# VH-VL binders against Mucin-5B (MUC5B): the designs that were tried, part 20

Target 1, 171 residues: Mucin-5B (MUC5B), of Gallus gallus (Chicken) (q98ui9r863to1033)
Amino acid sequence: GTCTVYGNGHYMSFDGEKFDFLGDCDYILAQDFCPNNMDAGTFRIVIQNNACGKSLSICSLKITLIFESSEIRLLEGRIQEIATDPGAEKNYKVDLRGGYIVIETTQGMSFMWDQKTTVVVHVTPSFQGKVCGLCGDFDGRSRNDFTTRGQSVEMSIQEFGNSWKITSTCS
Key: E = the ipSAE of ESMFold2; O = the ipSAE of OpenDDE; V2 = 0.75 times the mean of E and O plus 0.25 times the DockQ between their complexes.

## First folded at step 10 (VH-VL; framework fv_fezakinumab)

Design x03 (from x01 with light chain D34Y G52D; at its last look DockQ between E and O 0.36; V2 from the best seeds 0.00; counts 0 for: pae O 8.9 > 2)
Fold by OpenDDE, look of step 10:
Structure x03 (fold): chain C 171 residues (1-171), chain A 119 residues (1-119), chain B 111 residues (1-111)
Amino acid sequence: as target 1 above (171 residues)
Amino acid sequence: QVQLVQSGAEVKKPGASVKVSCKASGYTFTDYYMHWVRQAPGQGLEWVGWINPSGGGTFYAQKFRGRVTMTRDTSISTAYMELSRLRSDDTAVYYCARSKYTWYRFDHWGRGTLVTVSS
Amino acid sequence: QAVLTQPPSVSGAPGQRVTISCTGSSSNIGAYYYVYWYQQLPGTAPKLLIYDNSYRPSGVPDRFSGSKSGTSASLAITGLQAEDEADYYCQSYDSSSYGWVFGGGTQLTVL
């Protein structure tokens, strides 16, 4: 499954559902730290849109990838790796390919960022039904891709998006 | 149903060691982290550390490093916390609590084990 | 001395609304880490009350609600009942120490 974020808040879920969402907070884009995932979680991707001045246009993205043993912060071409468990082995690799920052986990998640506004998250079929966030659950059913963090299906994109905020209010 | 059954109360002298057990049932033991949290009488909760599902990795709060050892016996679904060089201020109720992930909720707790350290 | 700061006590009459604050820093409550709340009835072990800032586990009534803003979190209890009398603790992961931290706890008294 492939989830894509592009332009001014355009999203395509793992199951191909398209929606637009403009938020000013930090959001869980995709993760496998999900209530119904029976396996151990391996990744969490947090995304923050940075607006251009007072406009709704997105100038840049702040992205944080959280793994079991490390955290990676991405902003304006900066790559910062922070150990969160000094005693554990990393489950990911970082690479630069054709202007993209590429991060790949041993469990089959691939993250790509053009260092601008385009983010692509790819997960192997083994992640079917085991992921959650703005990118959906990758269960092959696009109709339930707007599942909130509370595990309810919402018709409102705004409510769906807001449910995946890291914080209730942001500035 | 999920249960975490802890060992009975302990009374120890300063300088001694104590090992508390936590036997899990009602779920797949090897799918969850086990945390230990203590609470001194009339005080708040203090996180001691965690041991990962496989038992091969641990992480302790800085305060307890060098004195605490966490282990697991998967064959009997039991987690252990051993605290050495006990002091009077180690007197507390020690809880085991499970979490599915490192940064995930402690969704089930044991009833606690009182450890009293006194001369 | 707890890393997260809570008021030591709050009180309310049955049916009232009470709030318990939890103040942290950018290394824990702030940014990318969720806040959790636990209820501890007298003489019992803590029980998960709120997870991921604002969500309730099964069995927790909707009278309990959580929120997070910046480096602070709040637990709200509406329609206060006698059985709500307990200690409440907030919790967050601290990136500076790589471990969990708790608030000092708040004793809720129902008048």
Scores: ipSAE 0.015, ipTM 0.588, lowest interface PAE 8.9, mean pLDDT 89
Fold by ESMFold2, look of step 10:
Structure x03 (fold): chain C 171 residues (1-171), chain A 119 residues (1-119), chain B 111 residues (1-111)
Amino acid sequence: as target 1 above (171 residues)
Amino acid sequence: QVQLVQSGAEVKKPGASVKVSCKASGYTFTDYYMHWVRQAPGQGLEWVGWINPSGGGTFYAQKFRGRVTMTRDTSISTAYMELSRLRSDDTAVYYCARSKYTWYRFDHWGRGTLVTVSS
Amino acid sequence: QAVLTQPPSVSGAPGQRVTISCTGSSSNIGAYYYVYWYQQLPGTAPKLLIYDNSYRPSGVPDRFSGSKSGTSASLAITGLQAEDEADYYCQSYDSSSYGWVFGGGTQLTVL
């Protein structure tokens, strides 16, 4: 499945659901550290939109990828790789293809960033039901279908997005 | 089932060294980091450091650098922590605990090894 | 000296609700890594109680819940039972030192 972030907070989830979310904090875009997983996960992707002052326009993205033995920070086109265990084998590779940063794990997650506002996350079918975050759970649940014909718990797009907030110093 | 079996209690004099062991079973020993955590009597938990059994790499909390050495023997699935130049305030229960990654939860703990440092 | 601040003790009557706070900084609880909680019964090793801020391992009753906001985390225990008397520790990875920090512990007494 493929999740895309583009423009001013536009999303297409792993399940093909389109929605708009303009959060100003750090959010889990996608990870496989989810309650349904028996084993430890292999990746966590954190994203933040950096707005232009008080504008609704997005000036840049800050992206942090947390892997088994390294943390990768992406800001303003810079790649900072910080090893949490320098002696461990890496489960990922970083590639620069023209204007794109491509990061792929041995477990089948592929990340692509155009160094602007477009991010694409692809996971192989083995990840079905094992991922969570703004990109959804990759097993069919629609964020907008929380309403039933009778009585249901309503969850707005804002509430859904805020449920994936990882930092909360955005006052 | 995952099990971490630690060596028995030790009594040491100030200035000596102690080496505590932690024998792992029920999983692939080299797939998980081993952490050491100590607890002085009536006090809280204090992280000492970790070892990666696969390559033997280590990382120690700043307080213990220069006095602690962590090693392992993969043939018997055993991790070791050695603390040198012991002081009375090193008296504590020393636990081993495992995690999949250095920054991830401690999902299994040994029962602890009491080390007493007294003159 | 504990890096994360917890109240030293808390108490409640059977059936009541208590909360245990855990306050840190932007380099630990306020960063991208999750908070963990451990229960330690007298004379025993700690046991994982809450992981990834709010998830329960199998076998942990749903009366235990965790949350995180800002640089603080909270453990809530509802329907208090005598068996809940224990010490409770919060734990966070600290991104500035690349190591682990614990709270000082909270002794829970069920009245």
Scores: ipSAE 0.646, ipTM 0.836, lowest interface PAE 1.4, mean pLDDT 87
ESMFold2 (binder alone), look of step 10: mean pLDDT 93; pTM 0.937

Design x04 (from x01 with heavy chain R105Y; at its last look DockQ between E and O 0.50; V2 from the best seeds 0.00; counts 0 for: pae O 8.9 > 2)
Fold by OpenDDE, look of step 10:
Structure x04 (fold): chain C 171 residues (1-171), chain A 119 residues (1-119), chain B 111 residues (1-111)
Amino acid sequence: as target 1 above (171 residues)
Amino acid sequence: QVQLVQSGAEVKKPGASVKVSCKASGYTFTDYYMHWVRQAPGQGLEWVGWINPSGGGTFYAQKFRGRVTMTRDTSISTAYMELSRLRSDDTAVYYCARSKYTWYYFDHWGRGTLVTVSS
Amino acid sequence: QAVLTQPPSVSGAPGQRVTISCTGSSSNIGAYYDVYWYQQLPGTAPKLLIYGNSYRPSGVPDRFSGSKSGTSASLAITGLQAEDEADYYCQSYDSSSYGWVFGGGTQLTVL
């Protein structure tokens, strides 16, 4: 499954559901330590949109990837790796390919960022039904892709997006 | 159901060592971190450290480094915490608590083991 | 001495609403780490009450709710019941020390 974030708040979920969401907070884009996942999680991707002045246009992204033993903070022109478990092996690799920052985990998650506004998250079929966030649950059904963090469905896009805030209130 | 069964209460002299055990059941032992949290009488919770699922890695709070050793035996699904050079202020209930990978919370706790340090 | 700050005690009558605050810093509650809440009944081990700032594990009544804003969090209990009398702890992760941190705990008394 492939989730794509592009342009001015455009999203395509793992199951191909398209939606627009403009938020000014930090959001869980995708993760695999979800209530419906009985396995150990392997990753969390947090995305923050930075608006251009008074406009709703997105000027830049701040992205944080959280793994078992490390945290990676991404901002335009900066890659910061922080070890959170100095005694553990990294489960990911970082690479630069064609202007993209590429991060790949041993468990089959691939993250790509053009260092601007385009983010691509790819997960192998083993992640089906085991992921959650703005990118959906990758269960092959687009109808339930707007599942909130509280596991409710059939909400507005705005409510869905807001449910995946890291914080309840942002400015 | 998930269970964390801890060893019984201990009474130790200052300078001695204590080793508390925590036997897990009802889940895959090697899929979870095991944490230890202590609580002095009438006081709050204090994180001591964790041991990773494989047992090959540990991380202790700065306060306990050099005195605490965490281990686990996967063959019997048991985690251990050993605290050495005991002091009176080490008197507390010691809890083992389960954590799932990058979930920074404890979803299951043992019932606790009282360790009393007195001369 | 606790990294997260809670009021030492709160009280309320049955049926009332009470709130417990938890104040941290940018290195713990901050932007990227959730706040968790635990209930500790007298003589028992802590029990997970809230995860992910505002979500309840199975078995936790909807009377309990959590929220997070900036570097602070709050636990709200509506329809207060006698069995709610307990100690409540907030918890997060501190990125500067790479450790788990707790609030000092709040004793809730039901009048």
Scores: ipSAE 0.013, ipTM 0.604, lowest interface PAE 8.9, mean pLDDT 89
Fold by ESMFold2, look of step 10:
Structure x04 (fold): chain C 171 residues (1-171), chain A 119 residues (1-119), chain B 111 residues (1-111)
Amino acid sequence: as target 1 above (171 residues)
Amino acid sequence: QVQLVQSGAEVKKPGASVKVSCKASGYTFTDYYMHWVRQAPGQGLEWVGWINPSGGGTFYAQKFRGRVTMTRDTSISTAYMELSRLRSDDTAVYYCARSKYTWYYFDHWGRGTLVTVSS
Amino acid sequence: QAVLTQPPSVSGAPGQRVTISCTGSSSNIGAYYDVYWYQQLPGTAPKLLIYGNSYRPSGVPDRFSGSKSGTSASLAITGLQAEDEADYYCQSYDSSSYGWVFGGGTQLTVL
């Protein structure tokens, strides 16, 4: 499945559901550290909007990826890798392809960022039912399959988005 | 079933060393980090450090650097923590606990080893 | 002292709600790693109570709930029962020291 973030808070989930969400906090875009995952997770992707000065417009993204033994920070086209166990084998590779920063894990997650506001996350079928976040759970075909805490998507787009807030102090 | 079996209680004099063992079973020993956590009588939990049994890499909390050594023997799935130059305030229960990643929760704990340091 | 600040004790009558706070900093609770909670019954090793900030392992009653906001985390216990009398510890990875930090522990007394 493929999840895309583009423009000013536009999303297409792993299940193909489109929605708009403009949050000013840090949010879990996608991860496999979810209650339904039987094993320990392998990735967490946190996304933060970076406004254009004092406007509500988004100029760029700050992205943090947490892997098994490293944290990767992406800001203003820069890549900062911080090892949590420097002696451990890395489960990811970083590359540049067609204007994107590409990060791929050995477990089948592919992350692509245009260094601006466009992010693409791809996960192999082995992740079905094992992911959660703004990109959804990759387990349904419903156009309204947003997993929050059991609320309806028509009333809950903002509540769905805010349920994936990781810092909870920006509002 | 995952089990962590620790060595028995020890009584030591100040200035001595102690080596506590933690024998793992029910999983692949090298797939998980082993942490050591101590708890002085009536006090809270204090993290000592971790060892990665796969390569033997270690990381110790600053308070214990220079006094603690963590090792392992992969042939018998056993981790060790040695604390040297013991003081009376090292009296505590010492637990081993495993985690999948250095920053992940401890999903299994040993029952603890009481180390008493007294004159 | 403990890097994470918890109240030393909390009490409540059976059936009541209690909360246990855990206050840290931007390098630990305020970072992008999870807060974990452990319950320690008298004479036993700690046991995982909450992971992923708010998730419960199998066998933990739904009256236990966790949350994280800013540089603080909270454990709430509703419908308080006598067997909840224990010590409770919060735990966070600290990204500046690359190690674990625990709260000082909270002794819960059921009145």
Scores: ipSAE 0.674, ipTM 0.843, lowest interface PAE 1.3, mean pLDDT 87
ESMFold2 (binder alone), look of step 10: mean pLDDT 92; pTM 0.932

Design x05 (from x01 with heavy chain S99G; at its last look DockQ between E and O 0.73; V2 from the best seeds 0.77)
Fold by OpenDDE, look of step 10:
Structure x05 (fold): chain C 171 residues (1-171), chain A 119 residues (1-119), chain B 111 residues (1-111)
Amino acid sequence: as target 1 above (171 residues)
Amino acid sequence: QVQLVQSGAEVKKPGASVKVSCKASGYTFTDYYMHWVRQAPGQGLEWVGWINPSGGGTFYAQKFRGRVTMTRDTSISTAYMELSRLRSDDTAVYYCARGKYTWYRFDHWGRGTLVTVSS
Amino acid sequence: QAVLTQPPSVSGAPGQRVTISCTGSSSNIGAYYDVYWYQQLPGTAPKLLIYGNSYRPSGVPDRFSGSKSGTSASLAITGLQAEDEADYYCQSYDSSSYGWVFGGGTQLTVL
């Protein structure tokens, strides 16, 4: 499954559901620390949108990836890796390909960022039904892709999006 | 099923050391961190520290640094916590708890080991 | 050492709804890591009740729910039952100290 974030708050879920969401906080884009994947979680992707004044357009992205024993903080032109357990083996690799920052985990998650507004998250079929966040649950059914963090299906994009907010304080 | 079996109650004098064991079963011992948490009588939970799956890395709460040593023996799936220079305020039930990562949930707990420090 | 703040006690009658608050800071509850809740029955070890802010492990009934907002978290119990009488603890990973912090615990009494 492939989830894509592009342009000014345009999203396509793992199951192909398209929606627009403009938020200026930190949100869970995708993760596998979900109810149906209790002990097998391996990644969390947090996305922060910065609005451009009155236009409400996205000026920049800040992305944080949390892995088993490391955290990666991404800003335009900067990659910061932080080890939460320096003695543990990393479950990911970082590469630069054609202007994209590419991060691949050993478990089959691929993250690509053009260092602008385009983010692509790919997960192997083994992640079906085991992921959650703005990208949905990758269960093959787009109808339930707007499942909130509280595990309810919402019709309102705003309610859905806001449910995946990490903090109530936006910066 | 996952089980964490801890050693029996201990009675120690001030200045002594205590070593509590936690034997794991029902899962791959070397895939999980082991955390230690203590609870003084009638008080809340206090995190002591963790040891990583390989046993080569530990991290202790600031309060216990210099007095606590965590180890593990993979051959018998057992984790150990040793606390030295015991004081009366070290009297507590000590729990081992399994965690997948340093920052992830404590999903299974031992039944606890009462350590009493008294003169 | 950072601590999370919980009310020392709450009470409710059977069938009622009760909530337990947990207040932290930007370095723990307000960070990118999750809040966890544990139930401790009298004379027993803590049991994981909520993970990932709002997720329930297998065996935990849906009348238990968790939420997180800003630097605070909340545990809600609906349809209160006698068996719910216990101590409840919130927990969060502190990104500044790289350690775990617990709330002081809340004693829930079922009237």
Scores: ipSAE 0.842, ipTM 0.931, lowest interface PAE 0.6, mean pLDDT 94
Fold by ESMFold2, look of step 10:
Structure x05 (fold): chain C 171 residues (1-171), chain A 119 residues (1-119), chain B 111 residues (1-111)
Amino acid sequence: as target 1 above (171 residues)
Amino acid sequence: QVQLVQSGAEVKKPGASVKVSCKASGYTFTDYYMHWVRQAPGQGLEWVGWINPSGGGTFYAQKFRGRVTMTRDTSISTAYMELSRLRSDDTAVYYCARGKYTWYRFDHWGRGTLVTVSS
Amino acid sequence: QAVLTQPPSVSGAPGQRVTISCTGSSSNIGAYYDVYWYQQLPGTAPKLLIYGNSYRPSGVPDRFSGSKSGTSASLAITGLQAEDEADYYCQSYDSSSYGWVFGGGTQLTVL
């Protein structure tokens, strides 16, 4: 399954559901640290969407990836890797392919960022039913893609997006 | 069945050292970090540090650097914490606890080892 | 003293709801890592009660619930029972020290 973020606030979920959400805080884009996954998770992707100005100015994009032994911060086209255990083997690799920064985990998550506003997250079928976030739960049901963090299906896109807010203060 | 079995209570004089052990069973010892947490009588929990049994790497809380050494023996699935130059305020129950990552929940705890430092 | 601030004690009668707060900062509770809660019965080691801010391990009753907002976290216990009398600790990873911080603990008394 493939989830895409484009144009800062436009989404295509793992199950192919399209929606628009423009929040001003930090949100969980995708993770496998979910209550329906009994094992320890392997990745968490946090994204900050900024509203474009009235003049359609360039929106800023900040992305944080949390892996087994490292935190990766993506800001202004740059990569900052912060090891939580510098001596541990990394469960991920960083590469550059065709203008994209590509980060892949040994567990089958692939993250691609065009260094601007386009993000693509791919997960192998082994993640079906084990992921959650703005990218949905990858269960093959488009209606479940809007499952709130409280695990209820919501009818409003804004309520869905805000349920994945990881901070209540945007600082 | 995951179990963490710790060594028995110790009584030490100020200036001495103590070495507490934590024997793991019921899981692959090298797959989880081992953390050490202490609790002084009537007080809360205080994190001491972690060891990665897979390579022996360690990280200690600032308060304990220079006095604590964590080691392990993978052949007997046992982690150790040694605290040197003991003072009376080191009197505490010392727990081992495992976590999948350095920043992840402690899902199993040892029963604790009481270390008493008195003259 | 403790990096995370909890009330030293709370009390409630059987059947009531009690809430235990845990206040930190942007480098710990306000960051992108989870808050955990532990229950410590007298004379025993701590036991994981809440993980992932709000999730319960198997065997933890649904009358225990957790939440996180901003730089604060909260544990709620509804339908209070005598066996809930224990000490409760919140825990967070602290990104500034690269280590763990605990709350000072809250002693719950069931009246």
Scores: ipSAE 0.720, ipTM 0.855, lowest interface PAE 1.1, mean pLDDT 87
ESMFold2 (binder alone), look of step 10: mean pLDDT 92; pTM 0.920

Design x06 (from x01 with light chain G52S; at its last look DockQ between E and O 0.66; V2 from the best seeds 0.71)
Fold by ESMFold2, look of step 10:
Structure x06 (fold): chain C 171 residues (1-171), chain A 119 residues (1-119), chain B 111 residues (1-111)
Amino acid sequence: as target 1 above (171 residues)
Amino acid sequence: QVQLVQSGAEVKKPGASVKVSCKASGYTFTDYYMHWVRQAPGQGLEWVGWINPSGGGTFYAQKFRGRVTMTRDTSISTAYMELSRLRSDDTAVYYCARSKYTWYRFDHWGRGTLVTVSS
Amino acid sequence: QAVLTQPPSVSGAPGQRVTISCTGSSSNIGAYYDVYWYQQLPGTAPKLLIYSNSYRPSGVPDRFSGSKSGTSASLAITGLQAEDEADYYCQSYDSSSYGWVFGGGTQLTVL
């Protein structure tokens, strides 16, 4: 399954549902740290939009990826890795391909960012029903793509998006 | 069944050292971090640090650096915490607890080891 | 002074709702890592009660709920029962020091 973020807060979920959401805080784009996954998760992707000065337009993204033993921060085309256990083996790889930053885990998550406003997250079928966030739950059912952190469905897009907010002290 | 079995109570004098053990069973010992948390009588929980049994890396809370050493023996699935230059305010129950990642939930705890430091 | 602030005690009658607050900062509760809650019955080790801000482990009744907003977290207990009488601790990872901080604990009394 493939989730895409593009332009000014445009999303296509893992299940192909398109929606628009523009929040001014940090939000969970996708993760497998979800209540329907009894195992420990392997990734969390947090995004925040960076506006063009006073504009309502989005110029770039601030992205944080949290992995098993490292946190990766992406801002303004830069990659900063901060180890939470420097002695642990990494289960991910970072690569640069044609202007894209590509980050892949051994568990089958693939992340691509054009260093501006376009993000693509791919997860292998083994993640079906085990992911959550703005990208939805990848269960093959459009109706429940908008599952909130509290496990509610069939609500407004704004309520859905705000349920995935992880900070409230943001620009 | 995940179990963390800790060593028995200890009585020590100020200036001595104590070494508490935590024997793990029911899971792959090297797949989880082991944390140590202490609780003085009538007081709250205080995190001491962690050890990664896979390789032996450690990280200690600032308060305990220079006095605490955490080790493990993977052949018997046992973690150890040694606290040196004991003071009376080190009297506490010392718990081991495991987590999958250093920043993740403590899903199983030992029953605790009472360490009493008394002159 | 614990890094995370909890009320030292709360009380409620059977069947009532109580909340236990946990206040921290932008480097811990207000960051990108989760808040956890533990229940400690008298004379026992702590037990995981709430993980990842709001999720319940198997075996924890749904009358226990958690939330996180800003630099604060909250544990709510509805339908209070006598067996809920315990100490409750919040816990947060501190992203600036990469270490753990606990709240000072809250003693819940069921009247």
Scores: ipSAE 0.718, ipTM 0.861, lowest interface PAE 1.0, mean pLDDT 88
Fold by OpenDDE, look of step 10:
Structure x06 (fold): chain C 171 residues (1-171), chain A 119 residues (1-119), chain B 111 residues (1-111)
Amino acid sequence: as target 1 above (171 residues)
Amino acid sequence: QVQLVQSGAEVKKPGASVKVSCKASGYTFTDYYMHWVRQAPGQGLEWVGWINPSGGGTFYAQKFRGRVTMTRDTSISTAYMELSRLRSDDTAVYYCARSKYTWYRFDHWGRGTLVTVSS
Amino acid sequence: QAVLTQPPSVSGAPGQRVTISCTGSSSNIGAYYDVYWYQQLPGTAPKLLIYSNSYRPSGVPDRFSGSKSGTSASLAITGLQAEDEADYYCQSYDSSSYGWVFGGGTQLTVL
């Protein structure tokens, strides 16, 4: 499954559901630390949208990836890797390909960022039904892709998006 | 089922050292971190530190650095916490607890080991 | 070391709804890591009650629910029962110190 974020808050879920969401806070884009994957979680991707003043455009992205023993903080032109356990082996690799920052985990998650507004997250079929966040649950059914953090299916994109907010210090 | 069996109660004098053990069973010992948490009588929980699955890495709370040593013996699936230069305020129940990652849930706990420090 | 803030005690009658708050900072509850809740029955070890802000381990009744917003978290218990009388602790991973912090604990009394 492939989840894509592009332009000014355009999203396509792992199951192909398209929606627009403009938020200026930190959100869980995708993770596998979900109810049906308690002991097998391997990644969390957090995305922060910075709005351009009063305009409905996104000026920049801040992305944080949490892995088993490391945290990666991404800003335009900067890659910061932080080890939460310096003695542990990393479950990911970082590469630069054609202007994209590419991060691949040993478990089959691939993250690509053009260092602007385009983010692509790919997960192997082994992640079916085991992921959650703005990208959905990758269960083959697009109808339930708007599942909130509280595990309810919402029709409102705003409610769905806001449910995956990490902090409340922003709108 | 997952079990963490801790050693028995200890009574120590100030200045002495204590070593508490935690024997794990029912899961792959080398796949999980082991944490230690203490609780003084009538007080709350206080995190002491963790040791990683391989035993080659530890991280202690600032308060205990220099006095605490965490180790593990994979051959017998046992984790140890040694606290030295004991003081009366070290009197507490000490718990071992496992986690998959350093920042993830403590999903199983030992029953605790009472350590009493008194003159 | 930082401590999360909880009310020292709460009480309710059987069948009622009670809530326990947990207040932290931007470096712990407000960070990218989750809040966890533990139940400690009298004379026993803590037990994981809520993980990842709002999820329940197997065996935990749906009467227990957790939420996180900003730098605060909340545990709600509906249909309060006598066996719910216990101490409850919130926990968060501090991203600045890379250690765990606990709330001071809340004693729940069932009237």
Scores: ipSAE 0.868, ipTM 0.938, lowest interface PAE 0.5, mean pLDDT 94
ESMFold2 (binder alone), look of step 10: mean pLDDT 93; pTM 0.939
ESMFold2, look of step 13: ipSAE 0.714; ipTM 0.848
ESMFold2 (binder alone), look of step 13: mean pLDDT 93; pTM 0.933
OpenDDE, look of step 13: ipSAE 0.751; ipTM 0.910

